VH-VL binders against Tubulin polymerization-promoting protein homolog (tppp-1). Designs and how they scored, part 16

Target 1, 180 residues: Tubulin polymerization-promoting protein homolog (tppp-1), of Caenorhabditis elegans (p91127)
Amino acid sequence: MAAAAGFNWDDADVKKRWDAFTKFGAATATEMTGKNFDKWLKDAGVLDNKAITGTMTGIAFSKVTGPKKKATFDETKKVLAFVAEDRARQSKKPIQDELDAITEKLAKLEAPSVGGAAKANAAGVYSRLTDHTKYTGAHKERFDAEGKGKGKSGRADTTENTGYVGAYKNKDSYDKTHGK
Below, E stands for the ipSAE of ESMFold2; O stands for the ipSAE of OpenDDE; V2 stands for 0.75 times the mean of E and O plus 0.25 times the DockQ between their complexes.

## First folded at step 12 (VH-VL; framework fv_bebtelovimab)

Design q4 (from k1 with heavy chain Y102L, light chain Y32S; at its last fold request DockQ between E and O 0.41; V2 from the best seeds 0.69)
Fold by OpenDDE, fold request of step 14:
Structure q4 (fold): chain C 180 residues (1-180), chain A 122 residues (1-122), chain B 109 residues (1-109)
Amino acid sequence: as target 1 above (180 residues)
Amino acid sequence: QITLKESGPTLVKPTQTLTLTCTFSGFSLSTEGVGVGWLRQPPGKALEWLALIYWDDDKRYSPSLKSRLTISKDTSKNQVVLKMTNIDPVDTATYYCAHRSLDSYGYYFDYWGQGTLVTVSS
Amino acid sequence: QSALTQPASVSGSPGQSITISCTGTSSDVGGSNYVSWYQQHPGKAPKLMIFEVSNRPSGISNRFSGSKSGNTASLTISGLQAEDEADYYCSSYTSRSLVFGGGTKLTVL
């Protein structure tokens, strides 16, 4: 009997966050819908459609909630455990490690995102933001080869205030096309 | 054939940070399910698990040593690095890196480096 | 984390069978099947001999077998050979941790 995987979080703290997602689009809701569950996991970067899919989460959700199709906080925990178990079958990780990975991501998310852009887990963003070797575009210009900020010289958008957005290919073409 | 090799300082002073590197061949940390762990063994004493890193950069630490440990990987170089802060003479041990077996869901290590003895002394 | 309990030493003659015990609690050995055994010769790295209580990795002799009853796991070595002289460690994976026994020195007389 594999010891039941435990949650390494404070229930009271997570419950507050859970409530926010539960009430997303439904201000009076006291139980979480499958849709909001998926949103929660997507926003947290847990549901990525690769390792953990909507099918996996849907199956787990249905298994716990049945015809009710809504989950209490405790039921949501059960759903998460099932998702972890399902993922573990593929990854060969201990269920506990899968669950911890999920819960760690969820714990970092404070509120539902309103816009389609899943806020990339701040930690992953921080690691990317701090790795100067991965800097692309304008960010790369702000740092030297050693990752030290170039200060003002790196920020000097020599954007010639030509009034054209840098990627505008038709710069100064207006007069050519309109006969002056 | 899977091989692992530990490298780093063999002598460290108390309070310093120990950095060890595991270089491996025969497998890749880009492969799903793959994990590399660190273990240690004080002279004449039992084995102790320290940390594990997975292909997806998931990191696991011994609960008792978690605050002192940082594990990282460079997949392109086939390297895993372990850092241990606030080193003490009690941390004197042979340090091993090892491949985690994919044959089970537990922490089984089926291939080991030869180990590197790290002595902590003033 | 409390170490698993092993006898300090065991001995046997060539051709005999010996058993090494590993005693834990209901939270580790008794609570899961994630028990393993490692062989270690002097100056060498440990070698995985048994995983999941009774499974042998490829290349491990069938002279090595594992079992578990209650909170005690056992490694049995049949047909003892001189090369079996080594230290043996049991381990148990528990939630978020891997624990080892204190080790058993096996002497082949």
Scores: ipSAE 0.886, ipTM 0.950, lowest interface PAE 0.5, mean pLDDT 90
Fold by ESMFold2, fold request of step 14:
Structure q4 (fold): chain C 180 residues (1-180), chain A 122 residues (1-122), chain B 109 residues (1-109)
Amino acid sequence: as target 1 above (180 residues)
Amino acid sequence: QITLKESGPTLVKPTQTLTLTCTFSGFSLSTEGVGVGWLRQPPGKALEWLALIYWDDDKRYSPSLKSRLTISKDTSKNQVVLKMTNIDPVDTATYYCAHRSLDSYGYYFDYWGQGTLVTVSS
Amino acid sequence: QSALTQPASVSGSPGQSITISCTGTSSDVGGSNYVSWYQQHPGKAPKLMIFEVSNRPSGISNRFSGSKSGNTASLTISGLQAEDEADYYCSSYTSRSLVFGGGTKLTVL
């Protein structure tokens, strides 16, 4: 069991980062999809398809969320604990060491990558962009990607969208956002 | 036959950085699950765990000492290096490197070096 | 210093059994099975005798056994021999750290 393992982060601080990934490609989302969970782990270098694979994250995510296919923040922490537990069976490390390795990488990442590079100034820049867009929960029809599974995440990656729904594009802002 | 041997200075001055090298044979630090730890024992006192490095470069440190410690490995040389900054007379101890057992998930050290005494002058 | 409490010394005669205690809390010894025992002869490196509460590494005599009850782990040595005279340390991994007991000197009379 992962019951004795604890998280080595500040929940309130990390929840802001979690929220940014939750809203990637679905600005009105309040719960994280498996796709955005995998994006978070991939952008942080946790999901490398060697030590921790998409199969492992998918199994852990399904175990926690079942048919709902999306996770609250507390449920996402349970998914991370299951990923750590699954990895520990192979590595023979204590589950706590595996969970800490994951959370240390996640804590270094501030926000979703918009141009491929992950060193954008996440909290400040993202908050200002979100405020200009005026996020609201009233866009329930914009939840299609979250409610219909994987959505067009590959297409969104190709267009370098920043968590706004639709095809609106601001390349100069996108470049500034990722800090290159 | 797994063997480990500590090397480094035997006498250091306060404020210096202590560098200790563990040279080992009979296992590879590229093998999944493998880890090497550092521990110390002041004369006549109990053991104290310092740090552990895993084959995948994951590093764990004693919480009380982590600001002073760095651990690294050189897989091609079969070496693990520990650095401890701002040395003080209370750091006088025998320093050991040890192989972490793969038999279980815990921190169990099944093979140890013979140890090296490091004396910190006053 | 140690977070785990051991008696400073114990003694026994050849052929007898002795038990060394290691008392922690519900957060360490009582909360997990990451408990081990080390033997250390004077001037020598420690030797792992018991891991995961009760498991013996290869080459360790079955005269050595380990157990745990509540917050106390125990090392039992049966059929005491002169070579068993040494210091014994328990350890527990918890809270991202490996902590050791203060040690117990075993004297064989």
Scores: ipSAE 0.682, ipTM 0.860, lowest interface PAE 1.1, mean pLDDT 81
ESMFold2, look of step 12: ipSAE 0.608; ipTM 0.824
ESMFold2 (binder alone), look of step 12: mean pLDDT 89; pTM 0.916
OpenDDE, look of step 12: ipSAE 0.871; ipTM 0.942
ESMFold2, fold request of step 14: ipSAE 0.672, 0.612; ipTM 0.849, 0.835
ESMFold2 (binder alone), fold request of step 14: mean pLDDT 90, 90, 90; pTM 0.923, 0.921, 0.921
OpenDDE, fold request of step 14: ipSAE 0.885, 0.883; ipTM 0.950, 0.946

Design q5 (from k1 with light chain R96Y; at its last look DockQ between E and O 0.17; V2 from the best seeds 0.00; counts 0 for: pae E 3.8 > 2, placed apart)
Fold by OpenDDE, look of step 12:
Structure q5 (fold): chain C 180 residues (1-180), chain A 122 residues (1-122), chain B 109 residues (1-109)
Amino acid sequence: as target 1 above (180 residues)
Amino acid sequence: QITLKESGPTLVKPTQTLTLTCTFSGFSLSTEGVGVGWLRQPPGKALEWLALIYWDDDKRYSPSLKSRLTISKDTSKNQVVLKMTNIDPVDTATYYCAHRSYDSYGYYFDYWGQGTLVTVSS
Amino acid sequence: QSALTQPASVSGSPGQSITISCTGTSSDVGGYNYVSWYQQHPGKAPKLMIFEVSNRPSGISNRFSGSKSGNTASLTISGLQAEDEADYYCSSYTSYSLVFGGGTKLTVL
């Protein structure tokens, strides 16, 4: 029996947000599509493809909406409850705790993000982006061991025009092999 | 074997901040599902839940005490710290840290420290 | 947070069965299957005896059993022994918190 998980949010306030996502790409829409639902969860950092996946949300959405494939606000709450339940099975947390985590994230998001940069994962992305120890390739060269930017010196493709291809291990060996 | 031990001051003055440390062994707070909670029991009174911290740094607090409580963890040291601000004589109690069972979905504490008595007196 | 309601005390003779009740509301005991029971001897930490209404942790005697009906959970101790004399606390998860009962002192006569 799905414990009567309660929503710890202001329905009126959340409905306003829900409406914004419902009408995203469809100005006259009165019910939320699965796509917009996923967008909402992604933008809020709920759908992270790790703990909560698109498969989980899709299944939950389908369970509630069936062939209609659209959800009212109340139906959306039911979908969220199912998502929380599914997550709880994995995390072993109470369903309510999972739901609270979801609703807290959703409550912080006011509107759909226009363009690819989901702000919500910004903290995690920023933490990854700011972790200089994880920098690879050209980015690694832009920062010193302490994570401070090297400025222009880190950006200078010092292509040492030495005439040798960068991976050539036998640099300066020509004179040794052709003995002058 | 799972063990927990509470440490901190046993005497605190009113209005001060109480800091308690739970040091544990036999489990890791990096393990999925693991949590450590704090509970208290005034002398001759019932148990009261205070806070819980999960492996993923999710924190839960008693609603009545939330504004006064801060729970944190140091996974590398196997420690959980509870801070309680604006201490009052009514906060005199034995404080326990406990392991939250991850075999279930609720807040079940299957291993407990021995508890530490904290007395609040001017 | 409203505490769960337990009888202040219960008593029984060795070999008897006793039941301790824990009454809550539809928001706690009646709303979830997250009822637990703890045994506490004087000067000792609580010990988990029952979780999720009726499950026993490893090492707990089968003399201890739990049940629930409506908003009331029950701990039954069969074959009462002297060592069972202790305080017993029920607990239940709620939508907002973990709550405990006031405790029941069990005396073995």
Scores: ipSAE 0.759, ipTM 0.893, lowest interface PAE 0.7, mean pLDDT 88
Fold by ESMFold2, look of step 12:
Structure q5 (fold): chain C 180 residues (1-180), chain A 122 residues (1-122), chain B 109 residues (1-109)
Amino acid sequence: as target 1 above (180 residues)
Amino acid sequence: QITLKESGPTLVKPTQTLTLTCTFSGFSLSTEGVGVGWLRQPPGKALEWLALIYWDDDKRYSPSLKSRLTISKDTSKNQVVLKMTNIDPVDTATYYCAHRSYDSYGYYFDYWGQGTLVTVSS
Amino acid sequence: QSALTQPASVSGSPGQSITISCTGTSSDVGGYNYVSWYQQHPGKAPKLMIFEVSNRPSGISNRFSGSKSGNTASLTISGLQAEDEADYYCSSYTSYSLVFGGGTKLTVL
């Protein structure tokens, strides 16, 4: 029988972060575009144009969404599995290792980056955000919550497990399967 | 053919750092896909996976022990080193290093060292 | 304590067929196809017998076969021989880790 792979994250928790990226630049959106998918992966440090490229993510997204060009949360999970599979063919590591690397980074990123700077209080926690949207260059964001010693999660402050480089040998399912 | 051998202290005291060396022959950690892992077996108990290092220096650690473990390699010496900090009597076990084949995309080890017993005193 | 449950011992006579079970949960044996079996003679290194549930490495006799049903994996040894007397361990992937059974001592009568 063939090897299997699955998602090592909490769907409900991650879906909230997925919603935030889905609505980036389109507050009423209910399905994720390829552009916002790539933003999510880039902000999390997954799409680095070295190990995982925009060509790989674009191919995977198109394979799942076809002419619709938008993905539900469940479809987005399929896109991630295809990205992991494509990476694993190149890296010679298990698909599960590559999927784990991707999901860990995505799960630790709390919100889209919009840039801006945070002021530190002497006893508070630093949180750094990088402005990544060209349209917001006209205004400075207000970070009063960070002035109370609580930080909002930013890319530079996220916990990362960046040691994953994958290999591929078998097609693995990202859904759990019942073995015989 | 492929052989691995563990070396290091046989008796250590609590709180010390345990350093174990795996010296191997018949393969190179320069070969794409190859890896070396560490496992242990306490007397009369199940095997426990500890860590794995890939040819490209990518590293994996058992989640329960990650804060205490460091794995590294010296490709020119055909060696992999495991360090475990803050040793405790529960760490008494036979320690094995094991080979992961270059064409393995799964979670298994095809060649194992003979093992070395490490006893933690007091 | 081992995450996977194996019987402590099994016995059989030469020529007999013997099965060793390895029971886990839907989060390991049942949820993934990364079950392996290792043979270990006293004082010797473990030897890989089966990987990915049912695959044999080169040089392993077809008397050894593996299977899985639900949360239970099985190693079957047909045509039992005296040299098969050893400890047998199963393993499975689970959430960023590899877990093992407690081992089964096979005695050939």
Scores: ipSAE 0.282, ipTM 0.640, lowest interface PAE 3.8, mean pLDDT 80
ESMFold2 (binder alone), look of step 12: mean pLDDT 91; pTM 0.933

Design q6 (from k1 with heavy chain D103S S104P; at its last look DockQ between E and O 0.25; V2 from the best seeds 0.56)
Fold by OpenDDE, look of step 12:
Structure q6 (fold): chain C 180 residues (1-180), chain A 122 residues (1-122), chain B 109 residues (1-109)
Amino acid sequence: as target 1 above (180 residues)
Amino acid sequence: QITLKESGPTLVKPTQTLTLTCTFSGFSLSTEGVGVGWLRQPPGKALEWLALIYWDDDKRYSPSLKSRLTISKDTSKNQVVLKMTNIDPVDTATYYCAHRSYSPYGYYFDYWGQGTLVTVSS
Amino acid sequence: QSALTQPASVSGSPGQSITISCTGTSSDVGGYNYVSWYQQHPGKAPKLMIFEVSNRPSGISNRFSGSKSGNTASLTISGLQAEDEADYYCSSYTSRSLVFGGGTKLTVL
């Protein structure tokens, strides 16, 4: 029996979000499908295929919805509780702590993402975007080692017109190989 | 045998930061499911839970005191540290660290330190 | 914060059975109410007596038992002995936090 865990969120607020996911791809839907449930959890970063997998969520969803394969808001809460319980068995933490972790993530997500790009937690994306040590390519050239912008010098495609294709390793080797 | 011992100042002035250290033996905070918690008890009053740190460095705090508390661990030294900022005379209490064993149903503390009395006075 | 309600004091004679109640006051919808019990003698640290409503740790006397009905947990001490005189606290993991009761002073007459 899924131990009755408490939801530490505003039901009305979360219901609005739930509705948005429920109606994703189905404008007239009043109950959430398993697919949209997984999307919701994926978009929120709850379903990560490591700690919480699609198998875990699928099993939980089926336990609650049975042959109907659709969940009301209240049924969705039950599903989340089962997911938390399953996770708790693995993590060796209380079910409530796992549920809180799930609900916190869900509460931060306002709407379904359009297109496969899992909205990386805005905070994580921002941290990565602001971490100059992780900059690659043209972006890396725009900042100094301290993360300070180089201004115009960092933006200037100084195409050294050296006549050699970029990354040519044998620059100035022609004379050495041809006996001058 | 599991043992825990609290150490730190016994007298603190108001507005200061209280730092307490729990040194333990008989278990490792690298063991899955293990946690160490801090609790306190004002003289003649009830117990109050303050914070918990898990083996994986996950931290939990009392909601009412969360803004003032920081819990950390040094697994190699078998130590857990609690910091409490902006101390007030109302924070006068015996402070305990305790071992939390695995439970899917919340926190229970099966081994306790002897406690250390911290008095907050001008 | 949610609090648990305990009687301030209970008394009994040696050999009797006494029960200490612990009533949850959590307003959280669907919250956990898994209860632990601690014994505390004067000037000593608390000792775990019961966890998860009814389980006894190793070394705890079988005179101590726990039960729960609804939002009320109970600690029963049978065959009361002088050494049982102490404060008893219930604790519960709720949806928001770990909370304790106000404590019950048990006097052995």
Scores: ipSAE 0.739, ipTM 0.894, lowest interface PAE 0.6, mean pLDDT 88
Fold by ESMFold2, look of step 12:
Structure q6 (fold): chain C 180 residues (1-180), chain A 122 residues (1-122), chain B 109 residues (1-109)
Amino acid sequence: as target 1 above (180 residues)
Amino acid sequence: QITLKESGPTLVKPTQTLTLTCTFSGFSLSTEGVGVGWLRQPPGKALEWLALIYWDDDKRYSPSLKSRLTISKDTSKNQVVLKMTNIDPVDTATYYCAHRSYSPYGYYFDYWGQGTLVTVSS
Amino acid sequence: QSALTQPASVSGSPGQSITISCTGTSSDVGGYNYVSWYQQHPGKAPKLMIFEVSNRPSGISNRFSGSKSGNTASLTISGLQAEDEADYYCSSYTSRSLVFGGGTKLTVL
């Protein structure tokens, strides 16, 4: 199960990156929205809408957050574990392999890419993150050709007004987790 | 009835590149979830994992040996090849290839070759 | 040295139960449920006895059982038999790698 999987990263270091994405377009936010969660995964090259889709991320996010639709850092880790579990069913690799691949990509990415309407916010966030240089991430995993894939394009631009990214795509797959 | 067999040189000189071939039968490396790994065991010492290749050509390497190892496969020939560069006497060991079935929650090798002893001379 | 600590040897008489320990850290045995146990008779390849901490492959006697508590995994062999005399290795996942214990020689008296 996803609950038995461990996170192969430094929580304190990654939480800084999580904070940057949590505050993207909302400088006072303390909990991550589904939209910014999907942006994090897109910018890191995790959400490619082929191997890992917005439907998978939306289902996982809803399972953890229910009606509040926002996630703490610890809840975001649970969302990532569920995404890895869903991916592993397709890839036929251990859940931990898929979680390690996801966490490796997320840990390399310092800050959100610019590419939204909030240009000034992104610039300010980058300045803060650049000053907070504390890289601890374990790099024991073998690099595939990932390199520095940041995924700058916003794949969910056309769906932002109708709710978070995965809601519309949940209707014909997986058993849907009603929050209450 | 899964079988694996290692082949390659039994005596190598320091600084050479070691090439080992795993030839297998009873499974296909095109089957989703399947992988073939390499391990070694120095005389009187513990097993050490070296590398793994999955059916989809995805690869894993021991972090401490990653710069010296290359794993590859030929699915049509039922073969997996391991190359290890810059051989040193510390690399003297019995080398095994081993099969891994898909498991969502585990890391193990269920079928092993008989092993081949590689001795590094002076 | 080996990443996981096992006793160098254990012994028991036929019919008894024995336990072999495998101690790691919170980054391997304690942090994951990916412990396996292998039996190796002299001159032979390892044979998988236990995977995922406590599961037996098909054909493995229920005399073999596995468990863990904290950073220590255990292999228990009940009803000890002469053919159980072998070396036993534990393994665990850790940070994108697989590590093994140093091995335990089981002697049946």
Scores: ipSAE 0.598, ipTM 0.807, lowest interface PAE 1.4, mean pLDDT 82
ESMFold2 (binder alone), look of step 12: mean pLDDT 91; pTM 0.934

## First folded at step 14 (VH-VL; framework fv_bebtelovimab)

Design r1 (from q1 with light chain Y32W; at its last look DockQ between E and O 0.24; V2 from the best seeds 0.58)
Fold by ESMFold2, look of step 14:
Structure r1 (fold): chain C 180 residues (1-180), chain A 122 residues (1-122), chain B 109 residues (1-109)
Amino acid sequence: as target 1 above (180 residues)
Amino acid sequence: QITLKESGPTLVKPTQTLTLTCTFSGFSLSTEGVGVGWLRQPPGKALEWLALIYWDDDKRYSPSLKSRLTISKDTSKNQVVLKMTNIDPVDTATYYCAHRSTDSYGYYFDYWGQGTLVTVSS
Amino acid sequence: QSALTQPASVSGSPGQSITISCTGTSSDVGGWNYVSWYQQHPGKAPKLMIFEVSNRPSGISNRFSGSKSGNTASLTISGLQAEDEADYYCSSYTSRSLVFGGGTKLTVL
């Protein structure tokens, strides 16, 4: 009954690239942070803050990782599928076409543009603020503030589900019923 | 108001590269979701999808023909170009370009050119 | 190549209703809701009659309706008229491609 969108790449080859971005700024890391996920997508030209935004990637990352805030390779693939799904709602392309466009761009990159820097990712002691104002400002000025937020504005309702979306049967009904 | 017109050679020899140009009006290939596709129909046979180019330069090709096809666009000229290499007599067909709108997630083509017959000599 | 199965021909009398079937697989008709139907008169380009299984483009008569069940889509034409005599093709998105049926010749008797 269900046909699912699938990845159009060589997992082993792409996992090498994923590892390079996972270790950007943290040479011993084994799981990808939201910041490095966004760097991967930005370096590949996927995250352009027009068609695919840091808000979209942050929401997708949070859906999969929840409180852990880091992703295995398989979890990163689930995040990419959610990003493709979110983009498809705007573009009206089939989800498979959006996923293929993303994976084609990611597969062309070998390594981070400034790979090898060893710096810690740390959440500072920072009181929760209104995310709408902080998000808008961070989105305009700097990437690391946007990446640390990981869709906090979208998480203002406190809870998000994580998991792989396994069925795409009702794709056209979803978009038509969503409405403006 | 939306119109498309195919142009290119009508008679080609085997092994040549076929170049077809779609010139259109009444829409912009800079509009989100919009695409232009190429299809063909051999005489007396069914339609076959060849390729699609989206406004964002995303390109999709029929898997069986991908190694022979190149699609490109020139948004400022309102043109889409299809190139097919290593032409042979089985490629004799009427070739159409067609507009894809954003009313569906699928590949559906609501406006078509008149078509151009390409005959491949033997 | 034609990947979707349609009857080669169908006929009906003016004013009657006919149905044209289009059978695919779980990878196309059954797996995606992106079935379209095209009408083609002799010597003319195809015309989109139905998209997304059952939706009519603006200007298409409500005599044309579409549906699907499982791996089979259907085009129903009610109130047959002489101008409905044409070839009809179904198409469906399949993962990374678009496939067409072999076509059905509709004859209005």
Scores: ipSAE 0.552, ipTM 0.783, lowest interface PAE 1.4, mean pLDDT 80
Fold by OpenDDE, look of step 14:
Structure r1 (fold): chain C 180 residues (1-180), chain A 122 residues (1-122), chain B 109 residues (1-109)
Amino acid sequence: as target 1 above (180 residues)
Amino acid sequence: QITLKESGPTLVKPTQTLTLTCTFSGFSLSTEGVGVGWLRQPPGKALEWLALIYWDDDKRYSPSLKSRLTISKDTSKNQVVLKMTNIDPVDTATYYCAHRSTDSYGYYFDYWGQGTLVTVSS
Amino acid sequence: QSALTQPASVSGSPGQSITISCTGTSSDVGGWNYVSWYQQHPGKAPKLMIFEVSNRPSGISNRFSGSKSGNTASLTISGLQAEDEADYYCSSYTSRSLVFGGGTKLTVL
């Protein structure tokens, strides 16, 4: 029997944090969902999809909560212990060391991150989204060759009411091909 | 073959910072599960664990000495460094670095350096 | 730091079996699965002899065996040889720290 790993944190302090995550998206919740558990671990940098994966955490969560699919604070601690145990099988660290690593990260996180966009290199996505050279359709017409917005002139469907449906680009080409 | 060797000052003055370096061969701190620890033994006394660093830069310290200890690694040089601040004559000891066994899930040190005697004297 | 308790000294004649005890406190019950034993000759580094209560590392003589009962771990050396004369340390990893016993000096008479 693996030595019972202990939690090296202040339960009262962590419980407050746990409550915040428990109530994330559910203001009246008293038990933590699997989704919020994963969010908590992800926000804390525990769930990194490398050393600790969503599969690992899901399995651990299910083992403790069963059909209820919600965890009390004490049950959450049990889940964390199972996650640590599972990680230890790979790392060959003592379960306690794995648990300490997890609990240390969790103790540093005060509140749920409001879904800001994965810091995806916002620079890269923004650069892609702001790259006017990649604009297609109506967006392409809103910007000049230098990527500057044409303002109102770019939005004005100058539909010259020439009665011809806008897609007909071949204005004046009819007379050249049917030479009288 | 795994080998470890401790290096650093053999004489340190009180209140100074002790810096010890462990240079090792036969294994890599990039390998999952690998760890290097520091232990010490005062003359004629028992062994004491000080710190451990894992391949993933996870660091563990003796609770009683945690505030004074900093362990770090340079994987490219196969080195682990231990720093101990506010040195006192009671810190006089032979200091060992050791390889943590990967055969189990505990702190078992299966390969040791020869140790370096550090004397703290004014 | 919960100190592991060892006898200060034990002695035996060549060919005999001796046992060294290591006793912890009840608070360390969770850590007793991590008991290890080290042999140390004078002026030398410790050598791992037993880990996880009863496992021998590669290259360690089968004369060395480990066991545990309650809060006491034991190292038994059978067929005692002159080369076995050394200090022996038990250790255990707990939720708090790696701790060592005070050491036992084994004398071969």
Scores: ipSAE 0.822, ipTM 0.920, lowest interface PAE 0.6, mean pLDDT 88
ESMFold2 (binder alone), look of step 14: mean pLDDT 91; pTM 0.934

